VHH binders against Type II restriction enzyme MthTI (mthTIR). Designs and how they scored, part 4

Target 1, 281 residues: Type II restriction enzyme MthTI (mthTIR), of Methanothermobacter thermautotrophicus (Methanobacterium thermoformicicum) (p29565)
Amino acid sequence: MSNLLQAIMNIKSIQERNLGSYKGVQDSKNRMNQMGVTLEVFLKDAFCNTFDIENKDLVYSEYFSYLGNQNNPPDMILKGGDAVEVKKITGIKTSIQLNSSYPKSKLFVSDSRITEACKNCEDWEVKDIIYAIGTIPNRVLKLMFFVYGDCYAASPSIYQRIVEEVKGGLHSTGLEFSETNELGRINRVDPLGITDLRVRGMWIIKHPIKVFKNIIPPESIKNNNFNLIALMKAEKYKQFPKKDRKRIEAEDNIEVTDVKIKDPDNPAKLLDSVLVRYDEI

## First folded at step 1 (VHH)

Design B04 (framework vhh_7mjh_2)
Fold by ESMFold2-Fast, scan of step 1:
Structure B04 (fold): chain B 281 residues (1-281), chain A 119 residues (1-119)
Amino acid sequence: as target 1 above (281 residues)
Amino acid sequence: EVQLVESGGGLVQPGGSLRLSCAASGGSISSYYMSWVRQAPGKGLEWIGRIYTSGSTSYNPSLKSLVTISRDNSKNTLYLQMNSLRAEDTATYYCARHPLYDSWYFDLWGQGTTVTVSS
């Protein structure tokens, strides 16, 4: 069985194998590029500790109850554990495109956007979701940010409210809409009747470095070869096995700190949280 | 400073109808989502429903057939229409404002108006 704390330890181990022997000229290459893998494969390997294994699919099946893709979210579900959504971006401050899916604080089995295979991958009703955001300028992984959805995204009702508000506004215009599971579809809008308009919700969320700059100053990540940051509620951290918490707290060059973040549902309220950092200089 | 003042409460017979008003002063509520919440004697708060800036509404499923929420932005006023009132609808009724982009919490409350349903 795997969890985020074990994945962090495995990432630290593989990244340290790439540490340069001389400090005169810093080697900017990271392990992901050296292995020639995608971010998705790198993260699966992190959870399974399979970076150096040839036939990974068999081991993946032991650790994951579900493996998805962009069209069949989420990207992965740990057996008896968290869901993981992977996002790759090229700029450290670039906003994240979520496309047609609003930001998820939790993954619910009732979600209409997940497949029956995902719903039936194990007996579950709700799972915590991790956004695993890799920032990869010039094909080099510089920042790996793990943020739990309930630290980052508002409750589903917030986004559903926006959808309802927009649909209500569109309906009030008197335009003729075809039946659609999108916000709207209007056919043949041009004189030649060759243009259809589809109104889709394309959600964009700020990079967590921008969101949490009050606890992660930008200066703390500049000029490093690699930064790993994980953010979770204190209650979530306490739910990890005691042995994994003790291991990560004792690990050299990993900082585990208590922090407070604004509640995504109420910015006047602060949530007790835990920040885990590993930086490779 | 924005203030909310409810009015229209009072005594009504079972099966009757009543319309409550919530007048806002000191600032506009047109850009805010607004809710009605009630508290029966000796019970906790019960959310009745919400109106969005578009005028669309969302209701507690247990109350949907009995209530209608509306607003008049030109009068800066929120309304709750109640029909087919029952003794169990006896409560203090509050209007409440949601913080911007937050539908679960309230950052402003009225003082409440009491509705008594008696035979």
Scores: ipSAE 0.000, ipTM 0.127, lowest interface PAE 16.7, mean pLDDT 82

Design B05 (framework vhh_gocatamig_d2)
Fold by ESMFold2-Fast, scan of step 1:
Structure B05 (fold): chain B 281 residues (1-281), chain A 119 residues (1-119)
Amino acid sequence: as target 1 above (281 residues)
Amino acid sequence: EVQLVESGGGLVQPGGSLTLSCAASGSIFSRYALAWYRQAPGKKRELVAGITSGGSTVYMDSVKGRFTISRDNAKNSVYLQMNSLRAEDTAVYYCAAWPLYDSREYDYWGQGTLVTVSS
């Protein structure tokens, strides 16, 4: 089985190997940019250690229970492990568009947006979800940020309450409504009955570097060729196999730090967390 | 660190069979994807067969049905059974491994073992 710590080690390995292969060459140091692959493929290769392997699909099938896309979320589910949602952005401080999907702290099997194939890919009820956010200015991967949803998003009840309150407000107008997969739709709002109103929820969440700037100084990012940052609760870190934790803690140029973050459900409460950093200068 | 040691190469007549073995040391073998590559004189190194940690296999087109890759995690070994050998199969065969744990390099190679199929 694979996990985030193994993916981080594999990313470091391929980044350093690429530099060795291009000794003295004034090319991009980013593996993704050099290979011309998508962020999704780069991340699948990171979890599977398949960056230079032909016929990757066989290896992918051994490490992932599910591979999805934007219309069939999540992008990936590791066998016996985490769900992964991939977000690609151009600017290092750009907010993340979640469109019609509210932020997920966890992935639940009861989620109406996931397919039967996803629900049945394993015997599961709930999975931790990783937002894997790649910042790719000028087609060069500069920042790879992994943040667990439960460090970042509030519990589903908070977002669902807002959705239901908005729907209730729309219904209280006394206007005609129709079936919709949107937040709301009101038909024939004008006297001639020729105008419909579509209300679409478009969720936006701050980039994690802006959220966690007190534990990740923004200036530490801009001078590096590549930055990798991962943030997880301390209890999540403890769930990784001891050998993976020992390996990453012993690894040169990887910093593993105990930090405290605000609880997304209660900002007056602090959560014990672990920050993993790899910087390529 | 992983060390790979190949054995089983040699001279064989066309239509004959050989079994190559590769023994691994140093890391948790069961987490590796393993493969056999070959390189003939004046040719580029090419993937012959691969096996994932879960046991799924891949083969190059010209060896499908003739070669079988297998692994024995208890013995930290991977095997390539080669049947119906042809002159074109003459090459140095290399064992390779892709570990999930080692950040220093993403693959390991053995020293190679020579297989000669006489015309």
Scores: ipSAE 0.000, ipTM 0.161, lowest interface PAE 16.3, mean pLDDT 80

Design B06 (framework vhh_gocatamig_d2)
Fold by ESMFold2-Fast, scan of step 1:
Structure B06 (fold): chain B 281 residues (1-281), chain A 119 residues (1-119)
Amino acid sequence: as target 1 above (281 residues)
Amino acid sequence: EVQLVESGGGLVQPGGSLTLSCAASGFTFSSYALAWYRQAPGKKRELVAGISRGGSTVYMDSVKGRFTISRDNAKNSVYLQMNSLRAEDTAVYYCAADLYWRGSDYDYWGQGTLVTVSS
């Protein structure tokens, strides 16, 4: 069994061992998708502590109930634990592309975008979701940001309202319409009836450094060789095993700080949260 | 009794192809997720590919684009089409079934079929 606190400890350990150019954080500059897969391998190793292990897939299968990809989200689900969605970017100021899926505060088993394999990977109804956002300029991982969805994304009803309003607009056109898992499909739009239009939404969310600049000053990122930041609600932090919380709080060069963030559903309300930082000079 | 019987293994040259089949009996096949695992000599068992009751698939990174898992509920069978075989693919391949996809913790396992990719 693994969790985010254990992954953070494992990442710190690998960074401090000076493993030079660890292959999991370097890749081709040609393809964003391929670069994402490389970060995904690094993160699987972080959760499983398999950076130095031969035949990693056996250990992965012991820690993860589900391993997905961009077309079959999420990227991973820890057995009895959190879902993880991996995002790779090359610049700190770049917004995160979420493709056709709106931002998720939680992962629900009823979600139409997840596969039957994901729904059946264990007996579950809802999982906390971690966005694991790696910033890798010049093939070097400089910033690893873990943010729980419920600190970052609004409740599903906020995004679903927008989806339904757009779908309603499409239905009101009076054109032949068919149901889809996205915004809509309009069939036979041309006189010969040979053209269909599929309408897809492409969601974009601001980088968490931009969102949480009040608790993470931008200058604190620029001076370090590597930055690891994790943000979670105080209640989530308290749910981690006492052993893991004690271990991370006692660890040199890791700061565990109580902070307040704006409620994604109501920015007038503040939520008690925990910020974990590992600062590698 | 639950049985999973693999077939289709054998000797093949690098770059070649093989299709593995697994015939299942003793349970409601359409309600189960199926997977192919492999174990090379001296190595631990690893997940190669999985398929849900609804037909959704997962693959280990090293076989993506080369292997395809499929199922035929009418025949109570699951298949692994293996293309562009490499020496590193040499292993005993196991068919596994579970009501839910659980990584390494499948309830039912076959006896295994040997795949040897010659030099």
Scores: ipSAE 0.000, ipTM 0.086, lowest interface PAE 22.4, mean pLDDT 80

Design B07 (framework vhh_gocatamig_d2)
Fold by ESMFold2-Fast, scan of step 1:
Structure B07 (fold): chain B 281 residues (1-281), chain A 122 residues (1-122)
Amino acid sequence: as target 1 above (281 residues)
Amino acid sequence: EVQLVESGGGLVQPGGSLTLSCAASGFTFSNYALAWYRQAPGKKRELVAGIYSGGSTVYMDSVKGRFTISRDNAKNSVYLQMNSLRAEDTAVYYCAAGYDLFKSYPYEYDYWGQGTLVTVSS
């Protein structure tokens, strides 16, 4: 069984940060799509400790209950553990595009947007979700940020309210409306009945480095060869196996720090959290 | 009652030095980032220096190497050591507290002091 603390230790142990030459990506000539796939393979290898193994798929099946993609989220679910959503960006100032799915604080089995294969991958009702955001300028991984959804995304009711308000606006047009997995579709809007309008909720969220400047100063990242940052609630950190917590706390050049962050549902309230940092200077 | 109280301003000759102090009360100081802003007559308020809760610092380009910001969490205080002062440094200096130092407007900070005047003149 694997978890984020083990993945962090495995990333530290491997010295390769040039993902342009990383194994497992051979058929795509599209640079941006290739780097997204390469990051996902790198992170699977981090959880499984399979960076230099042939036949990775066999080992992956031992550690993951589910492996998805952009159309079938999440990208990964660890057996008995967390869900992981992978995002690749080229610049630190870039906002994260979440496509048609609003930001998730948790993954619930009742979520209508996940497949039956995902719902049935194991016996579960709710999973913590990790956003794994890699910044890869010139094919080199410079920043790996792991942030738990409940530190970063608001409760579903916040986003669902906006969805319902937009749907209400669409219904108020009096045109033909059909329900979709998106915000909606208005059919046959032109006199010939040949034009449909598809309304997509394309959600965008600020990069966590911009969100958490108060505990992760931008100057602490500037000019480093590689930065790894993980942010989680204190209660989540305590749930990791004691052996994994002891190991990471004893590891040279890894800092484990108690911090406070704004509550995503109420910025006037602070949440006890743990920040894990590993930097290559 | 939340307060930020600045001190240490005054008249100084070009090339001289001053230390500004900001004493905070009424909130958990160690959780906040602290910043020094300044405003010259007829100009907008600008960020001079800032220090995050973890101790990392940011500086305006024109003061880098001349000014040093520091904090003392045990004393709930932040300091701005100003060396090699120039006439262009003449301004009212304000202490501000917030969770983020990259604010576009002063009203976006949680707390502000009343300001202390620094005059650099021969």
Scores: ipSAE 0.000, ipTM 0.094, lowest interface PAE 22.2, mean pLDDT 82

Design B08 (framework vhh_gocatamig_d2)
Fold by ESMFold2-Fast, scan of step 1:
Structure B08 (fold): chain B 281 residues (1-281), chain A 119 residues (1-119)
Amino acid sequence: as target 1 above (281 residues)
Amino acid sequence: EVQLVESGGGLVQPGGSLTLSCAASGRTFSSYALAWYRQAPGKKRELVAGITSGGDTVYMDSVKGRFTISRDNAKNSVYLQMNSLRAEDTAVYYCAAYWDTSLYRYDYWGQGTLVTVSS
């Protein structure tokens, strides 16, 4: 079925078809702007190769085992493949709002925040997760960044220790404490007993271009051009079908580079990784 | 195939000390985040102390200043030094490791070691 390398190739193909006579100018002819579609639809079309198809739902059902939303994560699960979480931002370097969910290095079937429909969409225990981060100032897609969670987010135990410390701190206040599925809910905090406090974790993670500036120099991000960047562990890249790896390595205007990144769990350790960049003509 | 084996538990008088050790097998020990949990009869399992692969630590409030977690990557071991023990510290103590791969997540747990603080 589909995978991230195929989606990148499909994005390149549709982007280049739309460049017209401006090929040497580095003017962005971004597909989303020309078609008036949302980022979510653009990404579904990228995985399915369904750009400009009038009825897409049947093809989507053949490539995705699950389609969700912010309240029912993740946004997509590829059949036999990766989970995809879509993030839309308007600033190039704006931090990513993860709301009540701490950053996920992987998607686990045991995750209490996913629905039974998601848990049962396939026979699975864990899926690699791609954060698909689109930077769309003034409705123009300028940067499409795909980063695998295990390059970007620390292990769950790192975030969970913070959650447990915060819960312990709230408990030590001696106030009336209710349910545990939030960080805390403290009832009747005012003398009249008319105010309840709900404490929720609202997680924010730095944009990957700020995190990986040592391998993605800031000057390489062209403001007048469409930029596509994908980052994955070398082990993950090797797991893609040989046909897809050969195809992407042979493509003009796509660079596939071996890089090293800091381990999110241990900055002293470097992880072998692969950086894929598509530079619009 | 990865196993955690706890040792060092036992009976101790209030105010006494114990050092718990946890030995791990496997090639990825330095990449693990490690933790000590405890569970007293009739209570839920709770985090006592944690240490990241980078060496940052966390402690539950009731043990801060009394317990110290440390790791030795050369020996594939994690330790919990427990000082000024109280009756309320009586529990089975579990070593836990978090490790993930590109395909699988594993939370590894030891079998537990009993700590009894009583006269």
Scores: ipSAE 0.000, ipTM 0.096, lowest interface PAE 21.9, mean pLDDT 80

Design B09 (framework vhh_h_nbbcii10_fgla)
Fold by ESMFold2-Fast, scan of step 1:
Structure B09 (fold): chain B 281 residues (1-281), chain A 123 residues (1-123)
Amino acid sequence: as target 1 above (281 residues)
Amino acid sequence: QVQLVESGGGLVQPGGSLRLSCAASGFTFSYRYSYALGWFRQAPGQGLEAVAAISGSGGSTYYADSVKGRFTISRDNSKNTLYLQMNSLRAEDTAVYYCAADLWYSESKYDYWGQGTLVTVSS
């Protein structure tokens, strides 16, 4: 079994290997600047510790109960563990586009947007979800941010209320309503009956760097070669195996700090949380 | 542990051909990964020059203007080997040829290098 703490340790190891490898030579005429490993593959390798092995697919099947994609979320589910959703962005402060899916604090097996293959990948009802947000300006991974959904997204009822209010408003027009998986589709809105209206929800969430700026000062990220940040509730951190917690706390150049964050469901309340940082200078 | 081992260099007459091989260990060639593999050369008394490169997906190749149309880069995933087919060789192609791999998110940086193989083009 794998978990986020093991993935963080594996990422640190590969980053330090890159620093200690052959010094390399930069060629100003090198047109290969635009080639590299995908973020999704990098993260699978991080959870499996498979960066340098031959048959990755066999090892992936040992660690993951489900591997999805943008059209079949989530991107991965660890066996007996967390779901992971991968987001790739080019700007460090760029907001995250979630498309037609509202932000998830947890992944529920009852979610209408996940496939039967995902629902049946193991016996489960609910999983913690990690948003794995990679910032890759000019094809160089500069920031890897892991944030648990329950630190970042409000409860489903918050977003569902908005959806139902929008649907109610569309329905109150008295026009013909088509069955749809969108927020609304109203057919024949014009007198000739030749115009249909399709209403799509496109959710956007602020980058966690902007959300948690009080515990992650912006100056702490500037000019570093690589930043890794992970944020989780204190309760979640305590659920990781004691060996993994001891290992990460003893690791050089990794900071594990107790922090307080606002409750996504009630900003007047504070949640005990743990912040894990690894910075390559 | 990543290792690259070149072979196939030697003495050849102008207009001749050679095929260089680079055997890789410690990672697997696969169309499922995007990384870069390339050939570089260093002529006597000159700096390092990029000769040819191929993406991990195999969808993109690069050739220096000096070798375009004469050299062909290819790979065999089953043998985990990179090749450079060199045709119509010229005296100016005389150099030590290096196999190199860029396996991670690093612009213009090759982290893994072979020991090099000498190619001499002489009458």
Scores: ipSAE 0.000, ipTM 0.118, lowest interface PAE 17.0, mean pLDDT 79

Design B10 (framework vhh_h_nbbcii10_fgla)
Fold by ESMFold2-Fast, scan of step 1:
Structure B10 (fold): chain B 281 residues (1-281), chain A 125 residues (1-125)
Amino acid sequence: as target 1 above (281 residues)
Amino acid sequence: QVQLVESGGGLVQPGGSLRLSCAASGFTFSSWSKYALGWFRQAPGQGLEAVAAISGSGGSTYYADSVKGRFTISRDNSKNTLYLQMNSLRAEDTAVYYCAAGLDYYSGRYEYDYWGQGTLVTVSS
């Protein structure tokens, strides 16, 4: 159906088309009641090529097997394809808040945070996950960064070990615990026995611009321009249809570059990767 | 107070060339460079049509299919000026040409808030 390379081409197309548009986007502002909804709609439109369509639900249902939200992740799953998690920030290099979920290199159907609707949206066991990170100062999208989880997040065992060690440390204190889905729930911490403490994990990951500064020099990100960057393993890039790869490689103002990144599981090793950039240079 | 003023319009023969300018006042240099700029036209009895547009940085351009290869848009941010070089003019290019400035609301969704008064281009003998 759809994929990231098609979404990038659609974003470039609408960016250039809308330069020539005399109509404002005021109606979109008025019907969208928060910045998060605006970015999520923008990205759904990018995958479906539905930027100019008022009734989008039928087309969305053709391209997505699942549409979620912050409480029901991920934000979207492409039919037969990738999962997408949307993150909105206002500062160009602001760290990404992942709340109670540790960073995911892949999305597994066994994940405890996803709903039955998500698990059953199609016959699947594991999906590549794209973090779609939009930087939107003053309601203007200045940087759209697509990074595949396996370029960015370590394997689950790394984060799970930290969770297990924190839980073990809490239990080693000899305090009274009750059952919980969080790191700990400690009962009756005060002398009257009327206060319970809930211990929750809150994960934060550095912005990809800071992580990949060796292949994306900070001076290449210009404040007055829209910047689009996508990062994926070379193996992932090769899995996209040849037609889509050939199209994007031939496109004006899009650079497709072979790069090497540190392996998230072992920084002494380098991974062959592909960097795709659309910018207004 | 922001103002856009077009100039360079006039009568030209088919196959001729014309250069339109749009001078901006009321912007700072920094503010001006954030605005996307475009040329729009309205032919007699017809609606407003986008002709060409250029991003704040000058890195991205848009051209209507009817003018591709004939018209070139450019900007000079140091002079707060937008240009449209029109070559190989045709009778169907006859219109009032407006310049406009707009901010990118969210990645490619431009809101053109400032408009010039227009300059007439007539292509005939």
Scores: ipSAE 0.014, ipTM 0.519, lowest interface PAE 7.3, mean pLDDT 83

Design B11 (framework vhh_h_nbbcii10_fgla)
Fold by ESMFold2-Fast, scan of step 1:
Structure B11 (fold): chain B 281 residues (1-281), chain A 124 residues (1-124)
Amino acid sequence: as target 1 above (281 residues)
Amino acid sequence: QVQLVESGGGLVQPGGSLRLSCAASGFTFSRLSSYALGWFRQAPGQGLEAVAAISWSGGSTYYADSVKGRFTISRDNSKNTLYLQMNSLRAEDTAVYYCAATYDSFWKTDYDYWGQGTLVTVSS
């Protein structure tokens, strides 16, 4: 069984091996970039410790109950564990596009956007979701940010309220409205009845570096060759196996700190959280 | 602890008008604009009835069929106040009027915070 703490340790291990082969401190490259693999493959290898394995699909089937894609979310579900959604972006100034799906604080089996294969991959009702956000300027992975959805996204009622108000506004036009999987469609908007309007939602969320700037100062990442950051509630951290927590806390060059973050549902309330950092300078 | 206090109730003749106000206070961790707001009423011997509701942004409103065209709900987030303008009042509008706030959708009926109520009497 795998988890985020094991993936972090595996990323550190492979990154340190790469550094040892370089001639000079300035010649470092990320393992993902050196191998020419996708971010999705890099993350599967991190959870499975399969960076050096040729027959990866067999090992992947041992660790994941589900492997999806953008059209069949989430990208991964760990057996008996967390769901993982992978986002690839080119810079920290750009917000993250979530397409037609509003941000998820948790993944529920009742979610209408997941397939029957995902709902039936194991016996489950709800899973914690990790947003694994790779920032890859000029095709080089510079920042790997793992943030649990419940630290980052508001509860479903917040987003559903917006959806409901938009649908209500569409109905209030007095035009022919039809239900869709998105926000809606207004049919026959012109006098000849030949034009339909399809209203698609594209949800956008700020990069977590901008959201959590008070606990992750921007200058702390600017000059590093690679940054790994993971953010989770203190309650979630305590649920990881004791051996994995002891291992990561004892690891050289990994910083594990108690921090407080704003509650996504109530920014005046602070939540006890744990920040895990691995930086390659 | 959000507190809601209604005012503007009283005795009016049929066909008359009243404007109810609901002053919100006690925001330590949120602001009025974070809440959907509604007006509910309870007539003598009757159950609680939803009258009008307004979304957190003010962009969407709901009205009960019995008050459509006669009542107007509005909000002023800068003054932390919700309003109900009641026109063409009828004897059937006689009730205690409550303002309520919810952090959820205004289409829900299980509002989180309630005022103490203000009496509106429409006498013939």
Scores: ipSAE 0.000, ipTM 0.110, lowest interface PAE 20.3, mean pLDDT 81

Design B12 (framework vhh_brivekimig_d4)
Fold by ESMFold2-Fast, scan of step 1:
Structure B12 (fold): chain B 281 residues (1-281), chain A 119 residues (1-119)
Amino acid sequence: as target 1 above (281 residues)
Amino acid sequence: EVQLVESGGGVVQPGGSLRLSCAASGFTFSSYWMSWVRQAPGKGPEWVSSISGSGSDTLYADSVKGRFTISRDNSKNTLYLQMNSLRPEDTALYYCAKGYLDWSRFDYSSQGTLVTVSS
């Protein structure tokens, strides 16, 4: 079985043997389509150690209990392990667009957005979720940030409360509504009855480097070609196999540090956490 | 241990041709994408071309498209780069690399092979 620490080690391994820097390597605009290299594929390869292998689907099926997409979240679930949601951005500090889905601290089997295939991929009730946020200007990965949802997103009740308040406000207007999974759909708003209005919730969450600026100083990212950062609760780190923790702690050019972060549900409380960093020079 | 040995470089006039070869050992050659990367004097490395393990898919940098052809012979564990219509700006050390581009996994290459295009 695989986990985030193994994926980090695999990413470091592939980066160490790169002859080029970000500036020295120019890619074709259609490369990702022809080679099958997307951020999603790169991350699957990181978990499976399959970067150099052509027939990847068989190995993927050994490591993942579920593989999804934007319409069928999450993007992946490791067998007996974490769920992973992939986010691609082009600006290094750009806020993350979550579309119609509010931020998730955990993935629950009761989530209305996940399919029966996802609910039944193994026997589970709740999974830790990793937001894997890649900053990819001109199709070159500059920053890879892995953050566990419970370090980053508030509990569902916070976001659900906002949804319910907005829906209640819309329905109090006396306008004609049709059934929708959105915040509202208001029919025939113009005198001729030819215009409908769709009210969609578009959730936006600040980039983790902006959220955690006190433990990841912005200047620490400068002068690096590629940056990898992972953030997790101390209790989560201790749940990883001892072999994987020992391996990553002994690895040259990887820093594993104890940090404290604000509790997303109560900023007056601090949570013991672990920060893992690998930076290409 | 992965070993890559490049050859076939030399001095040619503009408009000339050269064929580079890379002999690979220490891994299952046919299972991996292979690439050519070049480095001009005083400049950083530049990706040139890549080929899938089966040879069915090929990719080229815009600067060499239509002039260079990447190929492989899996029975001989050898990668090739046929370079036609050479230009002075093609002058560089050429390196054979195991792996694909974006997150290029270039296992330790040998010394490369020098290509000089001069009139």
Scores: ipSAE 0.000, ipTM 0.128, lowest interface PAE 18.3, mean pLDDT 80

